# Designs tried in a protein design chat: VH-VL binders against b7kms5. Part 53

Target 1, 80 residues: b7kms5
Amino acid sequence: DTFETVRNTIRIESEVDESLRQLCHEERITKETWLEAAYLYLCEKPEELAQVIQLAQERLSQRKAIADYKRAKTMQERFL

## First folded at step 2 (VH-VL)

Design j10 (framework fv_pozelimab)
Fold by ESMFold2-Fast, scan of step 2:
Structure j10 (fold): chain C 80 residues (1-80), chain A 125 residues (1-125), chain B 107 residues (1-107)
Amino acid sequence: as target 1 above (80 residues)
Amino acid sequence: QVQLQESGPGLVKPSETLSLTCTVSGDSVSSSYWTWIRQPPGKGLEWIGYIYYSGSSNYNPSLKSRATISVDTSKNQFSLKLSSVTAADTAVYYCARDYEITFGSGEYTVYFDYWGQGTLVTVSS
Amino acid sequence: AIQMTQSPSSLSASVGDRVTITCRASQGIRNDLGWYQQKPGKAPKLLIYAASSLQSGVPSRFAGRGSGTDFTLTISSLQPEDFATYYCLQDFNYPWTFGQGTKVEIK
């Protein structure tokens, strides 16, 4: 009679986490249930889901560019 | 403690894609850089590339056109795909943690402190 | 790419001997060098990082020295468990490159 759950660890940007924590506190929900609800809602809305996926791809590209820049800059400083 | 475990097929046909996964336990895959290293039977070690959870990666130029490393944070895993394999790709493949230590002077060094046990991949028809 | 050359390629030694292995870089790499030990059928194990820093848990009989292009790993009193192949690795510039290995065998 209980739902089966899995434990996941995720890392998100600090500013986004702060905003999400505030929302969860105000609405009296948890990050886990918000994530489940958001995903389930978007699965019923193909056009909105596509927009969210595009935003996610853009954010991932930005993270990759920043990480690449930081490591390359450190290697450049070391090499010089 | 940190443990890494390689998994994937032990035999791959020439011209196909070699696919391996490394499962990390005792640490978050988001906490460090992760690397793949290989060793052909009876020969030395060759660095393949690294990955960071954001998708940041770098590859050995000799393998860059064929190698892709990716990370799955939800499963705490990272993986290697090597396309168009030949007999020269027969090797034991290791995954390892690519750890960086920074000194007070701002200097840093990189080393591989935890390794998987290795998995033999044979490329043969 | 930075070429790492180890010497000798192999050596025979007895328990209690002082063993020295050399690693030479084709260009200056400061102190960006590590030493790894590999026993037959097992994964490599980190011994030394930053040319001279001993990894926690590694016996004090292992010591690394050097900077620039010339580096040495010394085992002050060889023990039975030290018979293995030793590799140096430069982390100064991409691609990271290993030496060809030095096999330490029982006499």
Scores: ipSAE 0.000, ipTM 0.614, lowest interface PAE 15.1, mean pLDDT 85
Fold by OpenDDE, second read of step 3:
Structure j10 (fold): chain C 80 residues (1-80), chain A 125 residues (1-125), chain B 107 residues (1-107)
Amino acid sequence: as target 1 above (80 residues)
Amino acid sequence: QVQLQESGPGLVKPSETLSLTCTVSGDSVSSSYWTWIRQPPGKGLEWIGYIYYSGSSNYNPSLKSRATISVDTSKNQFSLKLSSVTAADTAVYYCARDYEITFGSGEYTVYFDYWGQGTLVTVSS
Amino acid sequence: AIQMTQSPSSLSASVGDRVTITCRASQGIRNDLGWYQQKPGKAPKLLIYAASSLQSGVPSRFAGRGSGTDFTLTISSLQPEDFATYYCLQDFNYPWTFGQGTKVEIK
């Protein structure tokens, strides 16, 4: 059987990416197949999925805060 | 250059445990995956399993219940134990370096680029 | 386990001949296929990896082609040192499995 893949660009926090990379290397899998498998697993686990979503929302908020800080800093530098 | 050499008894009695060691030189066992492969006389090749220095391992389901691969980083060696042997386990046993390449998509490809010379293990009463 | 079927099991050829060996997988394995050469009393030697990538040091007369389920190893002009047994290996899914081998003999 054959399947189609979709090309995606994802950015992962460096420490998480390194840890995940190491795991995938040791287990002889890829980050792509890990993500696929993890998602499929969570689809069958509604409570766990909800927890992951909450964690993901928190991490997104952190990213936004960092972005806001960077923008503010840039603005300050521009007017100095 | 990387060199691998198998060592262990060439004769094992039925029901006993086959034990082999692969000594690696020219490369650290922490830098690659390391594999055992066997070949019965006059027959084809069978993948047994691999070991990574962290202890991660995987085995052929046909042998999983009997096969154990271990690594000794201090000696730069890895070993194979095969329990409850029968005549069907008579084979030349090879150790090999399992080299891994990651392509742009993040997919892995694997090949065995270095092999030991192989050692014959005969199971006989 | 994925079954790898090579054909032919053996063949006779002369120096200078074009030789083609095929390997068929029981299911799609993308390009996760390697070719190995083995001479009597010796360990197998890697020739081709990722279906079509020539291993360093291997003569250019060796070529691998194919994807999915059907693969070929071609020796464009057989040399005396090429008489040996050849094996394909899939690394698409565990357990890794070899073809049964193809013995290339001198005619």
Scores: ipSAE 0.009, ipTM 0.711, lowest interface PAE 8.8, mean pLDDT 90

Design j11 (framework fv_pozelimab)
Fold by ESMFold2-Fast, scan of step 2:
Structure j11 (fold): chain C 80 residues (1-80), chain A 125 residues (1-125), chain B 107 residues (1-107)
Amino acid sequence: as target 1 above (80 residues)
Amino acid sequence: QVQLQESGPGLVKPSETLSLTCTVSGDSVSSSYWTWIRQPPGKGLEWIGYIYYSGSSNYNPSLKSRATISVDTSKNQFSLKLSSVTAADTAVYYCAREYTLDYGSSDFTIYMDVWGQGTLVTVSS
Amino acid sequence: AIQMTQSPSSLSASVGDRVTITCRASQGIRNDLGWYQQKPGKAPKLLIYAASSLQSGVPSRFAGRGSGTDFTLTISSLQPEDFATYYCLQDFNYPWTFGQGTKVEIK
């Protein structure tokens, strides 16, 4: 065994998860190995890596705005 | 990358108003919720309240009558005023970011991911 | 207000030890719990959020478990930089409430 691994729990959008699961099923790979391969591949391609990082930052900002909105509604109602 | 810095007088007299400002750098004060937390010497942490740039705020009921948190988007700052202070208000005061993470379809989680270094405020004559 | 009680209040340990700290809520808080580390003279640092999620940049020797009312923080192999006070915080209902802290001291 040449690999020491860590276990992570991640939350991704359901539509993205469904698409990724279908891809992994069709290609006979796992979500874990796809993530490793994608990261390693992009590390060898700085321009593509930068584009992925930009998309990730945009998605994070969008999810944060939605989360803040949900928080405002839910926590107002749960205030003691 | 995101940094918070507390500022304000380190000594406040009993019955006066404690006033502190937190300067946000590396992020917009409009992008998150912001909070004040205090810690009396040798004791634990106490949450004071939060502010959102829209003016939405909540306070610890034990401090609600005396505490006001406000935001100044033009200066990228938020501030705490605590009126009618006593020796019991002597503490290190921290400002922090409350990050809200989307956590499932109907849920979210809140955590304090960035903190200022803290500023000691002593209430003494 | 939800009361958070930590156990123990302090412990002494050696480098390489497995350390477990417990946090109990006075009512169910789901997984709305964070763990924070505070070193003398420094601000607290987030270690774990949502009871079990490791914050980016935090070593994997830190692990959180639990849901509802009973929670644990485990440090699998204590390092010199881990001597600190640890606090749990519930983010289920306002006001946010911290446990009283657990001080991890050099044996």
Scores: ipSAE 0.425, ipTM 0.836, lowest interface PAE 2.2, mean pLDDT 90
Fold by OpenDDE, second read of step 3:
Structure j11 (fold): chain C 80 residues (1-80), chain A 125 residues (1-125), chain B 107 residues (1-107)
Amino acid sequence: as target 1 above (80 residues)
Amino acid sequence: QVQLQESGPGLVKPSETLSLTCTVSGDSVSSSYWTWIRQPPGKGLEWIGYIYYSGSSNYNPSLKSRATISVDTSKNQFSLKLSSVTAADTAVYYCAREYTLDYGSSDFTIYMDVWGQGTLVTVSS
Amino acid sequence: AIQMTQSPSSLSASVGDRVTITCRASQGIRNDLGWYQQKPGKAPKLLIYAASSLQSGVPSRFAGRGSGTDFTLTISSLQPEDFATYYCLQDFNYPWTFGQGTKVEIK
């Protein structure tokens, strides 16, 4: 079988990345194939997918909050 | 640069427990998987097991009932205990770093790129 | 456990010779094979990983080939410092297993 792949740069929170790395190492899979498999699985599980989306939205909000904090801090430092 | 150094008693009596420690310098033990390998005099290499900083470990089935690997992140060390030793456990024991490289192309590679010098442990009465 | 069989167990060669060592796995291991060099009284040294990738700092005269069950390490032109024992290692599945080794001696 043949398939095409697309390169992506994915930034993952360090603690989650480490945990995922360990799992992938032990199971002899890659983070990429894990992501593919997880997505495909969730595509067949609408309720679970909705839960994951909600969690993802929460995590995004957290990232934005952190980014805003960093920006604010930078601005404060710039004007001091 | 990353360096590994084995330490522990070079002589152990039969039925006792072999205890070795590997001290890691130049890198954190949280950055890799850490392995033990041994080599009886004049013989080949045998993989013993690995440890991750989280405590996750795996062992060669041939030694699983007797081998215990642990990690001490505060000391940047990991250790090997082998219980109920016999003459067959006489060997040079190596610690090594199991490095995982993610290519970001649906593939990865694993290898042991850094080894300690090895320490001889002789089992004798 | 996956068994790794190296051949030959030993060989004699001269400086400048082309040397080939073979490693066979008892089952398919994809390209999850490494080659290590060990000199007397020293720890093994990584030469090749992922069957054919040359480790940084290793001379280009070393080459790894193969996939599935059959693998080869080739030294295109043997140098004095290359006399040593070589081991293959499969990392496809735990437990990791080594070949029994190939001793390359001076003729």
Scores: ipSAE 0.016, ipTM 0.728, lowest interface PAE 6.8, mean pLDDT 91
ESMFold2-Fast, scan of step 5: ipSAE 0.267; ipTM 0.797

Design j12 (framework fv_pozelimab)
Fold by ESMFold2-Fast, scan of step 2:
Formats: structure tokens, C-alpha cells, sequence
Structure j12 (fold): chain C 80 residues (1-80), chain A 125 residues (1-125), chain B 107 residues (1-107)
């Protein structure tokens, strides 16, 4: 093999995935190359990078809260 | 107080399947994520994989083709099966509880807060 | 996979000494790092999670610092029960990976 790459499995919100898929289709690029380009671009823009990290932290907090709620609900359903 | 105890054969022949069980006492196996970790003699720690009681699991890619973790809620146990073993699989195998926590700024981290005592598995003919 | 490198691999110290152990990640892991203590013949024990958060029941002489790629564990006043091997672990990305360990030995 010529290029050294890694294969990752990620789960993202369906609405975000659909929007990203449309962008990639219209611009004739792949999700893989968009992700690489976005990260590299933001690494050169400290103020913008900080804003993206803050958004990521907020989204992570929301996902944790939802996961906690689902766990508690599953336990309630199991013992009721 | 919650305790974890590994059990299984101490000797497995090359090419066979290694089978280990972790018994959870003092709490339900449905309450947490459960992990297997191993340590070859004189070497460091290697994460094998985890499972949640619903069947959700994740594995170290280096072991994914051979490793299977399963949970038995009726026996309050979870288990590891590792197929096609070789001498390189000789190690102390630990089971552990995986806990998650919010640490501020809306982030969370994962860590192993409770471990079994470990069981030595030797692969030898 | 993210490689975790610890330094030194071993050190000798006396009771009452300040001991510092370093852990470096091959890529940024934010503060998703834990420290574990392992005594001979025993299972590892969690000391610190989220790079700097002390686990309940762990003595305050243990402190973790760092973020991104460079992390340290400091024992401010070494006690007899602290002679052990210490491991760092990144929980940022799968597979979770441990450092090779640092052995703290008695002088």
C-alpha cells in the first residue's frame, strides 16, 4: 500500500451526516478528505479552533446527558 | 461492596480457545460497562475490550478477529473467549469495571475503578 | 493507535522524597488520561482520572498535571506503600492504550 491511513468508525447525528453528505456530493469530495481538510485548516486558525472545540464540548455534554437518561430509563423499565 | 472474580483454566493448549469468566458480586452486571485487560509476564497492560449488558461491545483491533466478550445477566457474569491461542497469549487476565464521570466543562472521562485479582493463563503444549 | 511513552522506566527513591513520573502521548488526547498503581502480584489500582482528578480514597500526596500530549504524576512525600509500578492510560480513542510503566524502587 502507498498511503498510510487508518480506518475509524464514528457515529454522528443523522441530520449532520445528511448535511455533510449533500455538501460532499455537490463539491465532489469525500467525507474523509473534508474531515482532514477541516482539521488542518482549523489548526492554522487558533481563534476558530477554540470555537469549534467549545461546540464539540457542548455537543459531548448533550450526548452524555442523553446517555445517562437512557440508562436510567432502561433500568427503571427493567425493574418495573 | 462490589467484587470481581476471574475463573477459568490455568493452562490452554496452542490453537484451542481460551475461556474466562468474571463473576460480579454485590451489584448487578447490568449496572456498568465491563472490561477485560491482560498482562504478559514481565510486560505492561493491554486492553482487550468491553461489554455493556445490552450486548454493546468494542474490541482492541489487534484481538478483534479472535476475541468475543459476552454477558450472562442470569448468572451475574461476563466472559471472554479468545480463539486460536498461541504462546503470545500467555498472560495474567484481569476483569474490570468501567466507570464514566463528568469532570467539568461538559466533558466526561472513562476509567477502571474496580479490578478482579487476575488469573494467570499459560498457553503450552 | 495512540502510543503512550513513560519516563523514566525506573527510578530509585527514599521515603519522604518527591517523585515525578512523565507520560507522553503520540497525539493530542486532551485530558483523557488516567494513572494506575500496581504492586507486585496485585491488580492495578486507579489513582487519578481526567489527568488531574484524585480518585476517592487515594492520598492527597498524589497529584496529576497536564493536557494534550504531556502529563506528569507527582508523589509529594513518598511513603513505604508507594513503591510500585505506575501506568498511564489514554481513554481518548479506541483502542485504549497504556504506557509501558515506571517502576519506583526503594534506595
Amino acid sequence: as target 1 above (80 residues)
Amino acid sequence: QVQLQESGPGLVKPSETLSLTCTVSGDSVSSSYWTWIRQPPGKGLEWIGYIYYSGSSNYNPSLKSRATISVDTSKNQFSLKLSSVTAADTAVYYCARTYDVEWGSGDYTLYFDLWGQGTLVTVSS
Amino acid sequence: AIQMTQSPSSLSASVGDRVTITCRASQGIRNDLGWYQQKPGKAPKLLIYAASSLQSGVPSRFAGRGSGTDFTLTISSLQPEDFATYYCLQDFNYPWTFGQGTKVEIK
Scores: ipSAE 0.000, ipTM 0.593, lowest interface PAE 16.5, mean pLDDT 84

Design j13 (framework fv_iratumumab)
Fold by ESMFold2-Fast, scan of step 2:
Structure j13 (fold): chain C 80 residues (1-80), chain A 126 residues (1-126), chain B 107 residues (1-107)
Amino acid sequence: as target 1 above (80 residues)
Amino acid sequence: QVQLQQWGAGLLKPSETLSLTCAVYGGSFSAYYWSWIRQPPGKGLEWIGDINHRGSTNYNPSLKSRVTISVDTSKNQFSLKLNSVTAADTAVYYCARDYSIEYYGSGDYEVTFDYWGQGSLVTVSS
Amino acid sequence: DIQMTQSPTSLSASVGDRVTITCRASQDISTWLTWYQQKPEKAPKSLIYAASSLQSGVPSRFSGSGSGTDFTLTISSLQPEDFATYYCQQYNTYPWTFGQGTRLEIK
């Protein structure tokens, strides 16, 4: 069988990755299939999906604030 | 989805000021740095500078004495002014989103220009 | 400023070929390098960031490798839409600087 797939590279926090890796090992699934299943499941549950989106927006805002601060303050000194 | 639309001067004479504006549609304007990048005909790319929604700027030192980037957060727009132009400033000018991602705990971050405006050809001739 | 030098400046290839483009930094830039593709009269498109991380939506035939001063972009099986000019960019220290470009042409 052949599947139409897209390869993506994602960056996640190390603690979250460790937890997800442990879950995947215990359940004998892959990160890819867990991500697909989680998204598909949440698409059928609008209120839970909204909650997840809220958490995602909060996490994104935190990362962008840190990146902006570092860029403005340390651009000239990144690897000094 | 994010779209960048730019407009401004096309033909300039030496010593004039180049002025371009970029408008951002969709996505979050305040989450990113926004850059100007130019490309002389048949040549490579040169980064000019960037700005965020707070008005914090970084400029290429080679252009710093002549360049000003400004932001209008109420309109999700940012603009480039380049003073005292010469024939060497002839180029296609692009606005672009600087997608900076920091790896948690590492202190490192990456820079990628992931959305670009359509480009504006600026020709400086007498 | 950190100087970025690409090799070759021009390359001719056929559909299905494995193509390799290199980029060398004048100083150690760790993995702080982005690869772009630019087609005639269009803005560049980002392909790879952090030297080896593929951008969302970019075909898996593109890959990047390297660290320090030597970097490589590989297209494992060239497609007709891949004929373009490719640029590397360092973001280790400002100002951000780009390579001179590698033009990929139909043989």
Scores: ipSAE 0.000, ipTM 0.593, lowest interface PAE 15.0, mean pLDDT 84

Design j14 (framework fv_iratumumab)
Fold by ESMFold2-Fast, scan of step 2:
Structure j14 (fold): chain C 80 residues (1-80), chain A 125 residues (1-125), chain B 107 residues (1-107)
Amino acid sequence: as target 1 above (80 residues)
Amino acid sequence: QVQLQQWGAGLLKPSETLSLTCAVYGGSFSAYYWSWIRQPPGKGLEWIGDINHRGSTNYNPSLKSRVTISVDTSKNQFSLKLNSVTAADTAVYYCARETYDFYESGTDYLPFDYWGQGSLVTVSS
Amino acid sequence: DIQMTQSPTSLSASVGDRVTITCRASQDISTWLTWYQQKPEKAPKSLIYAASSLQSGVPSRFSGSGSGTDFTLTISSLQPEDFATYYCQQYNTYPWTFGQGTRLEIK
């Protein structure tokens, strides 16, 4: 019996990535194992999981607003 | 799910007008720009122009004098007319959607995520 | 108009090979570049957008990198279904322009 892994390509905010890299270096763990551990830990704590989901929804909403603004700017430049 | 279906011109003679229509099924028609792209046999891709539901158009300058793109918002359709065709206009013509992706790992403007099946237009005497 | 130049125009490779295709823009396009795969008699399929973001359903062996004027598409371990023509496209400035294409052929 062995763990089977998948490779994921994700984009996250650069400041978050830098902070996570520093944490992983100091604690001698990898980003992959931190992500797995964080998710598994939260799955056992419904109240905390709900708070994280709310934050994720807020961040997604913010990213959508920024993308809409950038798209409008790009379209304006293209149509002018 | 979104599907683009196109129909129109097939065989044309030099000096005639090329006419193609693309119908959009599923999804939101008014939220996007809709493009025409062509590809001569054995060659690369060339963007022709795009249009939105309000009729705002952008055209490739190389084709601007001969191209008209129009929209019928009530039918979720848009059409291409290319005047004064020559053998150089022989190509497979595609319609396509321009969009942005909110459901992936990031949010970015994403051109041409759905394409029509393509229409071969041959210009010969 | 922004000119997009791909290198090489064609290459031959074997299954399992690491393949790299490059694309150069004549002007700064930031990260506003998409990579497409096209098989004979089919419409192009988007692989990567915003220079490095993998399109849904595309295998992880495909990756993109670059910003500004120089961009790269990499296939880490070539599979039989990957033999196709690849195109880059900029969407920074109208008119949208494509590279001339890179044809991947079986060695």
Scores: ipSAE 0.000, ipTM 0.580, lowest interface PAE 13.9, mean pLDDT 84

Design j15 (framework fv_miptenalimab)
Fold by ESMFold2-Fast, scan of step 2:
Structure j15 (fold): chain C 80 residues (1-80), chain A 128 residues (1-128), chain B 107 residues (1-107)
Amino acid sequence: as target 1 above (80 residues)
Amino acid sequence: QVTLVESGGGVVQPGRSLRLSCAFSGFSLSTSGVGVGWIRQAPGKGLEWVALIYWDDDKRYNPALKSRFTISRDNSKNTLYLQMNSLRAEDTAVYFCARTYEFTYDSSGKYSIYFDLWGQGTTVTVSS
Amino acid sequence: DIQMTQSPSFLSASVGDRVSITCRASQGIRSYLAWYQQKPGKAPKLLIYAASTLQSGVPDRFSGSGSGTDFTLTISSLQPEDFATYYCQQLYSYPWTFGQGTKLEIK
């Protein structure tokens, strides 16, 4: 009622999701409020924000590499 | 707010060409892992995958259609195209555009491609 | 090409029923399977991906199971809005292929 919200669909690694769900259960918070709080906190801490962005870039590069590998493997299965 | 809107369908004579467009908003095909493609459905029949283009311009086609159909995009307009040549009565269908995404969803590096967002479709009727 | 066969092609059920539809792949596809729901005149809607992962916003009465060649979509307590045609899709090898569809209708 206080805030207007948007619905997001996000895909994260299953083990990360499991850990986050355990944390949320133990601390009595939701994934949505954890995400909001984490972002707002990091926006006020430039050094920590830079580290998180670096980790995010590394994880994105890993996902792209895995996707590229799987795409190549699927093509090999089709044409070889 | 994310949308895909197809256009360009209509009635066309056998042997002719037609180009379909899909305008999308709320995401970019330049985003790593994103792809957009075409799936068609003949009247009263099931779904058939046509073609897909990925963020890195990698293109995939249904081998049965590759010789007659070409997928392309214009990132500056957020628009996907399907060029259909030598149309046949069997190409009569509703053509949907849909978004796919590659992502990791477990620690083993597993990932899956799926179609999570679909347009409402545009109808192509091939008849004389 | 990998052939996807759904069973049954047609299913009559009542509100409150537990229903299951199956999808069989002609070769192993691991967990690279998605389920879609389509209502007349509408685009398909993603229900489940990676064989068993529920899409955000989809009611938890829907569940998916299976791996390899045999897969099942289950609706634990059928609701009026669930009467639709359901399709499975393998995303393991190109060309991606769909099952023929299972039409679920009111008894």
Scores: ipSAE 0.000, ipTM 0.578, lowest interface PAE 18.8, mean pLDDT 83

Design j16 (framework fv_miptenalimab)
Fold by ESMFold2-Fast, scan of step 2:
Structure j16 (fold): chain C 80 residues (1-80), chain A 126 residues (1-126), chain B 107 residues (1-107)
Amino acid sequence: as target 1 above (80 residues)
Amino acid sequence: QVTLVESGGGVVQPGRSLRLSCAFSGFSLSTSGVGVGWIRQAPGKGLEWVALIYWDDDKRYNPALKSRFTISRDNSKNTLYLQMNSLRAEDTAVYFCAHRPFYSDLSGFKYTFDYWGQGTTVTVSS
Amino acid sequence: DIQMTQSPSFLSASVGDRVSITCRASQGIRSYLAWYQQKPGKAPKLLIYAASTLQSGVPDRFSGSGSGTDFTLTISSLQPEDFATYYCQQLYSYPWTFGQGTKLEIK
């Protein structure tokens, strides 16, 4: 181990996780090294990085909207 | 030491084609993250990016020039090319080739053209 | 396209002066900015990349600052060899674009 590392816990969609797990198994890499390599690759290509950031922003907005809807529905059911 | 030397410039008539070459040393265009490209400068004017080719053969063009210019490379000769078609008076310029390095640390995006050739002059006139 | 505007276009100064050149992007480019020096009849020479990182071999009197849209190149004590034209370049979005240049000449 030549690198200092940090442990992170992330929550992603189960279908995405399963697809990535299969890719890592087939290519004999780990999710950690995939994530590091993907980010470093995108850092070298700013236009591609910008597209990924846009997609991430869209997915975040979608997840927030779904979470807001579920909270509102639960609150309505609990207090009505 | 990185060196780049352009050649192939000259005087050409409008509508003709010209191919520029850039012989480079001190780096390999097969190295991940490395790119090499063309920047031009019209007489008495500023700098204009023309095109870039990355290590993975990915090509990027100035949209104003994409239809008439093609970037390519020959890794076995350590040479970069710019094929210029349908030349116009506005293409009159010094054409520089330049190295774009790979930086793999996370302190920031270290994009730049760090080493430049001395340029080759293209004059488009009747 | 991202437009890069330099100010001033022309600057007259004396040896020993502190001079600053500003570069403004028409939209945010984070720190994807480089500064180049060009002398008549010569190729541009890289001075600064990532807005503030000095290229190896460049004198420490040169410095860069800024992020987003507003950037500054500063020469802390002007030397005779510093009289040249200076260009900024954004490398954030294609097409990569340069400022119009700032010509620094002897007062």
Scores: ipSAE 0.014, ipTM 0.697, lowest interface PAE 7.4, mean pLDDT 87

